# Ledger of designs, part 2: VH-VL binders against Sulfurtransferase Alvin_2599 (rhd_2599)

Target 1, 107 residues: Sulfurtransferase Alvin_2599 (rhd_2599), of Allochromatium vinosum (d3rpb9)
Amino acid sequence: MVNEIDSESLSQRLADTEDVLLVDIRTPAEIAQGMIPDALQLPMHLIPIRMSEIPKDRDVVIYCRSGARSYQACAYLMQQGYGRVLNLRGGIIAWARHGLPIVAPEG
Key: E = the ipSAE of ESMFold2; O = the ipSAE of OpenDDE; V2 = 0.75 times the mean of E and O plus 0.25 times the DockQ between their complexes.

## First folded at step 1 (VH-VL)

Design a09 (framework fv_acimtamig)
Fold by ESMFold2-Fast, scan of step 1:
Structure a09 (fold): chain C 107 residues (1-107), chain A 120 residues (1-120), chain B 106 residues (1-106)
Amino acid sequence: as target 1 above (107 residues)
Amino acid sequence: QVQLVQSGAEVKKPGESLKVSCKASGYTFTDYYMHWVRQAPGQGLEWMGIINPSGGYTSYAQKFQGRVTMTRDTSTSTVYMELSSLRSEDTAVYYCARDSYWEGYAFDIWGQGTLVTVSS
Amino acid sequence: SYVLTQPSSVSVAPGQTATISCGGHNIGSKNVHWYQQRPGQSPVLVIYYDSDRPSGIPERFSGSNSGNTATLTISGTQAMDEADYYCQVWDSSTVVFGGGTKLTVL
């Protein structure tokens, strides 16, 4: 039921400038240590009150540390009518292990 | 520094309810998920469920769905696990365990365990 | 439902290498964590994310994970390593533990 995408496939979609929104659902403290460029910061516990920030008409890739929490977030969002959410398999750890870009958030 | 302290051992009768507490200290309570795991005498580890202390959101193992309830009190940094309709096969040591965000559902800190005996 | 399979027991002499397997379908695509439980004590995390070691865990503990088998390796096994060992993964919506392996050092 939950669709997943791996780091290599996501990296290619971003390189091709496809209209994909990344959502980082980790804690602010975790995000401060590094995030995928241009991700929307939306800690998991705030999803029920901030989900209106997630579009329904384009692909949205939700990620966390390892992919397990974001799988649950995707399942919840699908129940709330968000049909175009995908889980980043392996999370930001797999992303980093593939040597893909990590940036410090501004603020 | 980081510590999880659970409530003491209990003896229950079949049909009763159990409520175990787990008090956290030494870290920001709302930054880490908490799990409950049990272990019957001489048996392996069995996952019961997870709670997000920040929002109170829960997810339970299918086997316990309908009988287990997990809650938290942020003012006391305490999580609770309640199990209803107890049977003799619920005799076990019940553990709370902190989820480490660094490890992705790895349990880096464990409570000391609460022995619950269910007998007539 | 996802299942992890471990041998029920492994025996080694002191100073020898102990190897504990954890079998699961495509387990190499998952992150495997390992716990040590000494008699009468709470479990202790000894390996996380397949092969990483928490602070305080001796370097003689190592892990690997590929294909359908994850492995915990304890080199130079000591009497203090005698314990039950459990592998664990997250599968979609649940935590799955292996059945546990009793390591005996004789």
Scores: ipSAE 0.005, ipTM 0.599, lowest interface PAE 11.7, mean pLDDT 87

Design a10 (framework fv_acimtamig)
Fold by ESMFold2-Fast, scan of step 1:
Structure a10 (fold): chain C 107 residues (1-107), chain A 120 residues (1-120), chain B 106 residues (1-106)
Amino acid sequence: as target 1 above (107 residues)
Amino acid sequence: QVQLVQSGAEVKKPGESLKVSCKASGYTFTDYYMHWVRQAPGQGLEWMGIINPSGGSTSYAQKFQGRVTMTRDTSTSTVYMELSSLRSEDTAVYYCAREWYSSDYYFDYWGQGTLVTVSS
Amino acid sequence: SYVLTQPSSVSVAPGQTATISCGGHNIGSKSVHWYQQRPGQSPVLVIYQDSKRPSGIPERFSGSNSGNTATLTISGTQAMDEADYYCQAWDSSTYVFGGGTKLTVL
């Protein structure tokens, strides 16, 4: 089953300086409009060719706009041997609704 | 069958507070966000804010920060919207509207609306 | 902040195709939703995620979204379709509505 984390729990883990990688799997056009700070930009269609950039030895929170596509991405990654992926429940929508930081991407 | 039933029309004076209710039925109350959207006479739709009935977390549109409060009662499957320091320009129909947790920001069901008239 | 622009009114004869535009910078990268509001009634979702129809919405309703314009299309327009139509999208933690278009069927 895919493990999930909500925005408030994720925000607390980041505030506690836990070693968590965030991965944004939305389209480049969506990411250009705003993303969670320090997230790795990895559009969903590129996961099969870039998944080696995702570490297996730390928690990785995958997110999209609402949590639906990232749930599927987590299931796929688990089948590829990535046992420490978590879906951000509610996606960047829920993150923004909680007033949490959104930044413009760099590069 | 999904229903959102709102409280009846209100007449208020400037400076008073408004509290509108929206009672949900026909679905699991805590699986959907609830929004409040208003519409002044002859005008368009204006988003006011959102509440998560599960945890009670809220987020409000910038324009309403400091004078709107949204709450819920899970035992009665009811959400509330309270607007303080009323002005004549707050005259509007106030709607509650439901959003599925994993939606792309759309409202699938709306309450019947509550007309609020603010006049001296 | 982000603005969605709609024509204030559109008129069509019964049986003709009505098109209602929703303009926004790079709106093609967003999910656009459409609501129908008949006089004295609550809004009803008629199109969600650019082009999908809720159960109960006739097939004559369709939508598209590309570049800077999203479009609601009503084919074979009927008198019952006379209403205000609103487009809606999310931008930076805000739910943004277009100004609304009054569709007149005469």
Scores: ipSAE 0.005, ipTM 0.585, lowest interface PAE 14.1, mean pLDDT 88

Design a11 (framework fv_acimtamig)
Fold by ESMFold2-Fast, scan of step 1:
Structure a11 (fold): chain C 107 residues (1-107), chain A 123 residues (1-123), chain B 106 residues (1-106)
Amino acid sequence: as target 1 above (107 residues)
Amino acid sequence: QVQLVQSGAEVKKPGESLKVSCKASGYTFTDYYMHWVRQAPGQGLEWMGIINPSGGYTSYAQKFQGRVTMTRDTSTSTVYMELSSLRSEDTAVYYCARDIEYSSSWYGYFDLWGQGTLVTVSS
Amino acid sequence: SYVLTQPSSVSVAPGQTATISCGGHNIGSKNVHWYQQRPGQSPVLVIYDDSDRPSGIPERFSGSNSGNTATLTISGTQAMDEADYYCQVWDSYTVVFGGGTKLTVL
């Protein structure tokens, strides 16, 4: 079963300086429109061969545009032994609608 | 020089397994992903899967899931592709192909190809 | 099960411009790569990321990608360009190739 977190709960955990890794699995064209600060950019198609970059000993919040693709990514990662992944419910759309910070990619 | 050298042609019978090797030289083996692509006689290119030589992580095309296994040996800078339960339709030239360094492009493309290994499966 | 469609063959006279199409749903949102395969040889990358050329590929090779169609264009076509051409994208966790186009120069 995939665990989910909403934008308000995630923003609170980040404000509390908890050790949470954010992972953006969207396309480069989507990321160019803005991303959540400090997110690891890990395109969905490369998850199977780059999953070693995702730690197992801390909470990892995976997000996409609306939460659908990242839900599937979390399910896949849990099957691969990643027990601490959470899907950002509503994705970056819900994050933006809550008025939370969005930045341009580095550069 | 930068090159990929594959093992020689093989003749197999249905039901057997094949193991093709691809030896890399002239670059840092663990810095580049490696793909396997096959081509049946007179047909197009068909992707089989990808391996990360650094961690050994693999991802396979659904069509080959359960029959294909990709591995690597970092001491010899060699990747291997094993295909089991061979059928006549597995007759093809099998290529290894190097993905571009990830930092150069988000979506990989194949900048270096092996010479190909012809595998004939006949009864 | 994403599908790329290419014409099976294209014929062009020497010195003329050849165009090879690669059709796919919303392909303009993807990165398209093109390979040339001469008979009996391994494929060679000729265009990557829609329109970029690898070092050593002549300027007469160019690419574009928008909407539902990507295009490989070869200007001033020469006999040496006679080959099969394949387009390629990533869809989800998989690499997808077009069916290939045989370019005949005569």
Scores: ipSAE 0.110, ipTM 0.763, lowest interface PAE 5.0, mean pLDDT 90

Design a12 (framework fv_acimtamig)
Fold by ESMFold2-Fast, scan of step 1:
Structure a12 (fold): chain C 107 residues (1-107), chain A 121 residues (1-121), chain B 106 residues (1-106)
Amino acid sequence: as target 1 above (107 residues)
Amino acid sequence: QVQLVQSGAEVKKPGESLKVSCKASGYTFTSYYMHWVRQAPGQGLEWMGIINPYGGSTSYAQKFQGRVTMTRDTSTSTVYMELSSLRSEDTAVYYCARGLDYGDYWYFDLWGQGTLVTVSS
Amino acid sequence: SYVLTQPSSVSVAPGQTATISCGGHNIGSKNVHWYQQRPGQSPVLVIYYDSDRPSGIPERFSGSNSGNTATLTISGTQAMDEADYYCQVWDSDTYVFGGGTKLTVL
C-alpha cells in the first residue's frame, strides 16, 4: 500500500528541518506556474530513466497536481525497491489551499 | 514590491480600437498567468480572457472572441489587451489581474489599478 | 452557461454579522473565491478556495461552501467593510463572477 502524507503534516516536517526530499512529477509547463520550495523537478515520464536521483536512505515525498499521478508514481517506485516514498495527498492543489509556500522554479 | 501598473485613461470613438498595457514588477513575470477583467459603470466584474506569459498562449471569453487579443513582452514584463470595433457598451474600467494556476481552479491575487476607457461619440 | 447568483444588497448594523450568499448549481463541488471592492478601488481577494484567508485579511472574514450555496461571513462588521463583494468560480474553461452584493453598515 502506498503511504501518504497530507499538506499540514508535510509542512510540519519541513518546518522541523527533517531530511525530506520533495519531488514534483508534473509537466514542465505546470512546474513553471509554481512549485513547492526546493522540490526536485522530475516529470513523471522520466521516472524510469532518472529514478537513481531518488535516494533510498531518507523520506521522499512525491507530488503532482491532485495526488493521483503521484500515487501511481509511488506504487511504481515501491515495486522498483524505493521503500521510503510517500504520496502527498491532494497534491499541490491542497498545498496551495492551505496557504503554504509556492515559489517560481530556480534556473 | 509586487505590483501591476496599467496605462492611463483613454477616450475612444465607436469603431476604434483600444490597447491597454499592464507592467508587472516584483515577481517572476513568466511564472503567473495574467487575466483581463472589466467593469462597466455601476456593473459587476466580467472576465475577458487569460494569457500565459511563459509561452504566450491565450484563451478568451466567448463574448469577446474575435475582437480581443492579448499579447505579452517578456523583455519588459508587460501584458497588452487589445479590443477592436469599440461600442459605447465597452465603456468600462479594465483591470489586469494575476492568476495562480494550481490546477483547474483559479483566483486573482493581485490586481492592477485599472484603466478607465470611455467610448462615446 | 454557469451562473452565480448573489443578493444585490445586504445591510447590517456595526458589530453585527453579515452573511452574503453565492448560489450556483452544485457549487459545493467547485472552489469559490471572494473579492472585496471599495468605491473607486481595485478588487481585493478576501477568501480563496472556499474558506482560506490571504495574509492580511482579518479573522472576522470566513467562508463556507456546500451544496448549491457558498457563503461569505463577516463577523463584528465595521464601517471599513462597506464594499461590493463578488464570488467567483472556474467552470470548464471560463471564469464566472457573481453579480456582486453591496454591503452597507449603518
Scores: ipSAE 0.005, ipTM 0.560, lowest interface PAE 11.8, mean pLDDT 87

Design a13 (framework fv_acimtamig; at its last look DockQ between E and O 0.79; V2 from the best seeds 0.00; counts 0 for: pae O 4.5 > 2)
Fold by OpenDDE, look of step 2:
Structure a13 (fold): chain C 107 residues (1-107), chain A 123 residues (1-123), chain B 106 residues (1-106)
Amino acid sequence: as target 1 above (107 residues)
Amino acid sequence: QVQLVQSGAEVKKPGESLKVSCKASGYTFTNYYMHWVRQAPGQGLEWMGIINPSGGSTSYAQKFQGRVTMTRDTSTSTVYMELSSLRSEDTAVYYCARESFYDSSGLEYFDYWGQGTLVTVSS
Amino acid sequence: SYVLTQPSSVSVAPGQTATISCGGHNIGSYNVHWYQQRPGQSPVLVIYYDSDRPSGIPERFSGSNSGNTATLTISGTQAMDEADYYCQAWDSSTVVFGGGTKLTVL
């Protein structure tokens, strides 16, 4: 089973400056509409290729639009030996609905 | 002007291996993912796999796992696709296709294609 | 495995509008891209991200994607538009193509 974290809990962890990596697995088109600050942009389809960019020794929160794709991504990564991945329940939609910050992608 | 120029047609026997090359020019080679797609005669497009810009990572369609190898040579801006244990059903036109680039993530579509390489496998 | 379903063929008279569908479960949640392939030629991108058009592609080409169906629309169809058309998306780590649609201009 994939571990999940909700928006409020994630926001609190980030505020507490916990060492958590955010990974946005949405398409570039989706990301262009806004993303959670400081998230690594790693579209889901590239995960098998760019998996080495995801650390195994720290908590990683993966998110998509609604939490469905990221759940599958977490499941895949778990099969690849990742034991510290978490799915953002509700995705960026839930994040936004809680009034949490969304920014335009940089670079 | 972006160009993908592939190697010439090949005729193979069952059990042999093919290796098609795709030489890229007109853009920064190391910025783009490259894909291989094949098309059997009269059939549709079939995705084979992807190789990252550095060539250090690949991902193959399940159908070709254990039989396909994709590599790339930065010094010559060339991508290679090798398929082993050939069968008659491997007869197809093989295409290299560049995945479009927006940032470091790619854009999921193929903006440029090679001219294709016909490989015929027959006894 | 995830499947994109296209009609095998579509026919249209010159000047009329051609519509090619691409069906897939919740396909509207993903970006769909379209390729044109004329006989003996390599595929050419004609629509990306559901509805965006590459430079050099005529404005008569348009696309949409919602629910379970993506659609390629060619208005004012011309003889040169006769070709096979393929939709494409991603399913997790896999590129998926539709079966292709042969567009005949009568």
Scores: ipSAE 0.046, ipTM 0.699, lowest interface PAE 4.5, mean pLDDT 91
Fold by ESMFold2-Fast, scan of step 1:
Structure a13 (fold): chain C 107 residues (1-107), chain A 123 residues (1-123), chain B 106 residues (1-106)
Amino acid sequence: as target 1 above (107 residues)
Amino acid sequence: QVQLVQSGAEVKKPGESLKVSCKASGYTFTNYYMHWVRQAPGQGLEWMGIINPSGGSTSYAQKFQGRVTMTRDTSTSTVYMELSSLRSEDTAVYYCARESFYDSSGLEYFDYWGQGTLVTVSS
Amino acid sequence: SYVLTQPSSVSVAPGQTATISCGGHNIGSYNVHWYQQRPGQSPVLVIYYDSDRPSGIPERFSGSNSGNTATLTISGTQAMDEADYYCQAWDSSTVVFGGGTKLTVL
């Protein structure tokens, strides 16, 4: 069972300065077009060799374009022992639709 | 200048183990993921797996899982690929290949390849 | 497991355009990269991210990717272009290569 969070709830948790890590699993080309501020860039193809960068003692919100690929990534990570991963329902599309901030990777 | 220099050709018998090295130079070794790809005589390219030199984490193609082990030595900027329980079908040229990288992320494609190591497995 | 399908061989006359296909279900949603391999040599990247060329690769090399087919195009084909060509993509966390195409210039 993959736990999910929506854009409004995530935005509120970030505004409250809660200790949440955001992880963007899209391709580098997609991330170059814009990302959620402070997200860790971890393209899906590298998850098996970089999952040790994901903490197990904090909530980690994984997102992609629409939420489909990140749902799959959360299921995989849970199988690998990462119990505090959450899928961002609707992905960065829903995030943008709510008027929430998007930045350039180095901007 | 970026270089990937592999160990020399080897002749092995079935049941033995193979260990090929790939020494990197001309860049920050721990910033780039390294892959191993093999090619049997007259055949195509076959992906074996990937290693992250920074932490040593690995991921292998399912076909090789249980037989392949990838390691690295950061002090010598060298990656290794070990293949056990060799059979004649493992006769191939073995390549290391560097995944291109930008801003802490791999870019999916291989920008530099080693010269290849021919391994012949015969009785 | 995801499969990339290439023709085994393609033949063109010198100066003509060669096209090498790489077929895959919904491959247009993947990033496709292409390598050239001459006999006895290591592969060399000729196209990355569907259509971008590395420095040093001639302008006569181009690529496209849409629907179920990615294509490598070599215009004004020369004898030196004789080689095996491989397409490559990622299926989640696994690298997939096409079977390779031998290009003959005759």
Scores: ipSAE 0.518, ipTM 0.861, lowest interface PAE 1.9, mean pLDDT 92
Fold by ESMFold2, look of step 2:
Structure a13 (fold): chain C 107 residues (1-107), chain A 123 residues (1-123), chain B 106 residues (1-106)
Amino acid sequence: as target 1 above (107 residues)
Amino acid sequence: QVQLVQSGAEVKKPGESLKVSCKASGYTFTNYYMHWVRQAPGQGLEWMGIINPSGGSTSYAQKFQGRVTMTRDTSTSTVYMELSSLRSEDTAVYYCARESFYDSSGLEYFDYWGQGTLVTVSS
Amino acid sequence: SYVLTQPSSVSVAPGQTATISCGGHNIGSYNVHWYQQRPGQSPVLVIYYDSDRPSGIPERFSGSNSGNTATLTISGTQAMDEADYYCQAWDSSTVVFGGGTKLTVL
């Protein structure tokens, strides 16, 4: 049972400056084309060795292109004791369709 | 100049363990993930696992889980791979390989490889 | 359990174009990287992200990836291109290599 959040709800929580960490698990090549502001860049292939960078004591919203990879990432992290992970439903595609901000990566 | 220099060839008996070193130079050691890949004689490449030299965290291929241990020493810029309970099918050339890196992200591909270490396991 | 399948060998005459396939279910959704390994030597990266060429790799090396097949193409094949070639991808958090293709230039 992966918990999910839609783009509108996430954008409102970010606008309210809620304590939420956003994680982009797409490949570097995908991120180079644009990302959601302030997301932690953590490519999916590195999650097993970088999961300590994900806090257990904050809500964490994980996204990919369409939500499929990030759903799997959330399921994996839940099995590893991360009880506050949420999948962004529809990924960055849905985010972009709602006209929400896309920025260049800080790289 | 990036260089990965591995320890020399070893001959082992079944049941023993091997430990191969890979000394890195020419770059910031803790910024790049290191992988181990082996190649049995006349065979293809087989991935064994990854280590993050910054904190020492590891992830291993399922086939080697429980037999492989990867460690590092940041003071000497050296990664180690130990494989225990050796069998003849562990005879291979063992390579360290650096995952390419750009601005906080591993890039999935291996841009530099060590020269390889032949380990022969014979009874 | 994701498998990348390569032909065991490919033979070409000098100057001809060699194509080396890497088959996998829906491999077009993966980033595919290619390595050249000459006898007795370590692998060398020749293509990354399906089609990008590292500095120092000749333009005669190119790559593509769509559907169920990624392809390494070597145009104007030379004797120095005789080697084993491996494709590589990530299946989630696991590295997968193809079985390797021996390219023979005669």
Scores: ipSAE 0.253, ipTM 0.811, lowest interface PAE 4.4, mean pLDDT 92
ESMFold2 (binder alone), look of step 2: mean pLDDT 93; pTM 0.948

Design a14 (framework fv_acimtamig)
Fold by ESMFold2-Fast, scan of step 1:
Structure a14 (fold): chain C 107 residues (1-107), chain A 123 residues (1-123), chain B 106 residues (1-106)
Amino acid sequence: as target 1 above (107 residues)
Amino acid sequence: QVQLVQSGAEVKKPGESLKVSCKASGYTFTNYYMHWVRQAPGQGLEWMGIINPSGGDTSYAQKFQGRVTMTRDTSTSTVYMELSSLRSEDTAVYYCARVEYGSGSYYDWFDPWGQGTLVTVSS
Amino acid sequence: SYVLTQPSSVSVAPGQTATISCGGHNIGSKSVHWYQQRPGQSPVLVIYYDSDRPSGIPERFSGSNSGNTATLTISGTQAMDEADYYCQVWDSYTVVFGGGTKLTVL
């Protein structure tokens, strides 16, 4: 079962300065149009060879455009032993609709 | 000058194992991913898998899962591809190829490619 | 599994424009790369990111990608362009190659 978190709950955890890693698994072209601040850019197709960049000892919220791709990514990571991954339900679309911060990537 | 130099041709019998090497030079070995692609005589290109030389993490094509193993040796800047339980259908030229990533754009094209290693599997 | 479809062969006269198609469901949402392979040689990248050209590749090579079809275009085709051409994309965690197109310059 994949655990999920909604935009409001995630926003609260970030505001409380909790140790949460955000991971954006969208394409670089999608990320160029805007991303959630401080997210690790890790396109979905590279997860199998870059998952060592994802910590196992802290909460990791994976997101994509709508939440569908990131749900699959969370399921895959859980099978690989990553028990603390959560899917951002509704993705960056829901995040933006709640008026939450979107930034241009630094790269 | 970036180069990928592969080990020489091999002749194997069915049931044996194959290990091909690919030695990299001219760049920082751990900053680029490495793919393995094979091509049976007269056939097209077939992806086998990818390795991250920095951490050693690998991902394999479903068809080769359980038979292929990719490893690297950072001290010699060399990537290895091992294929077990060889069949005559594994007769092919095996290529290593470096993956380049663009900043803020699409990526994962193959450049350069090694010269290829011909492996013949016959009784 | 995702499939890329290429014609098995394309023939053109010298100086004519060759077009090689690469069909895939919603391929326009993916990045397409193209490789040239001459007999007995390793593949060589000729187009990346749908339409970008590596240094050393002639300007007569170009690419496009939209909808369900990506296309490699070679203008003023020369005998030296005779080769097999492969398109390539990523689908999820897997690299997918087209079946290859043999370009003959007659």
Scores: ipSAE 0.189, ipTM 0.749, lowest interface PAE 4.1, mean pLDDT 88

Design a15 (framework fv_acimtamig)
Fold by ESMFold2-Fast, scan of step 1:
Structure a15 (fold): chain C 107 residues (1-107), chain A 120 residues (1-120), chain B 106 residues (1-106)
Amino acid sequence: as target 1 above (107 residues)
Amino acid sequence: QVQLVQSGAEVKKPGESLKVSCKASGYTFTSYYMHWVRQAPGQGLEWMGIINPYGGDTSYAQKFQGRVTMTRDTSTSTVYMELSSLRSEDTAVYYCARDHYEYFSGMDVWGQGTLVTVSS
Amino acid sequence: SYVLTQPSSVSVAPGQTATISCGGHNIGSKNVHWYQQRPGQSPVLVIYDDSDRPSGIPERFSGSNSGNTATLTISGTQAMDEADYYCQAWDSSTYVFGGGTKLTVL
């Protein structure tokens, strides 16, 4: 079963300075148009070869555009032994609709 | 007014290549992904691929990998779909369609379609 | 490869509710979109992200998606609703369409 977190709950955890890693699994082109601040950029197709960059000892919130891709990514990571991954329900679309911060990636 | 206008109908011979254009207007061209979808006579919709007009990144359906190429020209707000090594089975109406917001949001604006007939 | 299954045809009397199913393994974890296509015309998006309706689409169109089945529901069906209806979803890196359902209003 994939655990999920909504935008408001995630925003509160970040405001409380909890140790949470955000992972954006969208394409580089999508990320270039805006991302949640401080997210690790890890396009979905690279997860099988870069999953070692994801820590197992802290909460990791995986997000995509709407939550569908990241749900599948979380399911895959859980099968690979990553027990602390959570899907951001509604993705960055829901995040933006709640008026929460979005930044342009630096580069 | 958001509109996608495609190039006109074409008749091709087997072995030739096809290049269809789709000119976008009424919105910020680089802010939306563009899909290409085809429909053979009397058949259903078949997804061919997607292009991000901002960076030119593409993803193609496995069936068309190696035969299809999608490109864009930001100066003219136009996307292109090129299909090589044409066969009679490639006879279809070819559509461009804009993704509603981004990935997964559906295709909200469609071109009028381009009929391509491949026959000897 | 991921497959979406639709009935080939559905018939409904005017004013009755039409229901069109779209079956796929674990489709409830995916975003499903629905398109209406009248003969000789381009498809029209009638439902996106499972249940959201684009501007201009009548309230009688609704959608749901859970488990292994997504559903398009048209209440108070009218003659103008006669068309082919296609569901569509994304799986991995591929967008996939259902085979289409011909809706006849008799």
Scores: ipSAE 0.007, ipTM 0.596, lowest interface PAE 10.7, mean pLDDT 87

Design a16 (framework fv_acimtamig)
Fold by ESMFold2-Fast, scan of step 1:
Structure a16 (fold): chain C 107 residues (1-107), chain A 124 residues (1-124), chain B 106 residues (1-106)
Amino acid sequence: as target 1 above (107 residues)
Amino acid sequence: QVQLVQSGAEVKKPGESLKVSCKASGYTFTDYYMHWVRQAPGQGLEWMGIINPSGGSTSYAQKFQGRVTMTRDTSTSTVYMELSSLRSEDTAVYYCARETYYDFSGYYYGMDVWGQGTLVTVSS
Amino acid sequence: SYVLTQPSSVSVAPGQTATISCGGHNIGSKSVHWYQQRPGQSPVLVIYQDSDRPSGIPERFSGSNSGNTATLTISGTQAMDEADYYCQVWDSSTVVFGGGTKLTVL
């Protein structure tokens, strides 16, 4: 099963300085409009060739706009042996709705 | 959990007015736009307009301008759609439907929750 | 006024892939949403923002949008998918629906 985390829980884990990698799988055009700080930019279609950039020894939260595409990405990664991936339920939409930080890709 | 419940079916005569209600529950009423969409028998979906429950601002399809009025009551989490000067062509199922929003420009999320519909028959 | 064009009907055999088109001038520059309406029921959002699925919608539903055509694709089509399908965009300050496509699963 794909494990999920919501925006409030993720925000608390980041505030507690937990070692979590965020991965943004949206398109470059979407990311250009804003992203969660410090997220690894890894567009969904590149996952099969770039998944080695995703660590297996720490929690990795995958997000997209709404949580639907990233749920699929998590399922795929788990099938490929990545046991520590979590889907951000509600995606960056829910994150922004909670007033949580969003930055430009170079900010 | 999230639900939109509409008022019951109505039978009207030409020239009368219609007022349909849509009661929201399970979410923060003022965080979502509310659309009104109708569907004549055997026909497709036709957009009538939208209301922002937070401020009460509205935008109507040109076809209904001057006949339609959309309002809301934040104390009851209810949206209303009034259509005046009814004609037989106004016979339709009338739906309310919710659409999410936030500050990002160009983001549209579709109407994710719909009421059950209100059948209105207009005949002489 | 902006117009979206859909085929009136599409037929597929169970298990086959159904493809429903939505034509509009430069529709690839707009965000397309898709709704499923089963007989006697309210519409259900099945795809939003061209290709995203709401929670609870099966992975066999997918969408694309490029140039003058947006497409809803249903792989492994099941009898329960028999419904009318509508595409929708925002054009300026108005919502525009396509005419709808009746999907028949035979």
Scores: ipSAE 0.000, ipTM 0.549, lowest interface PAE 16.4, mean pLDDT 87

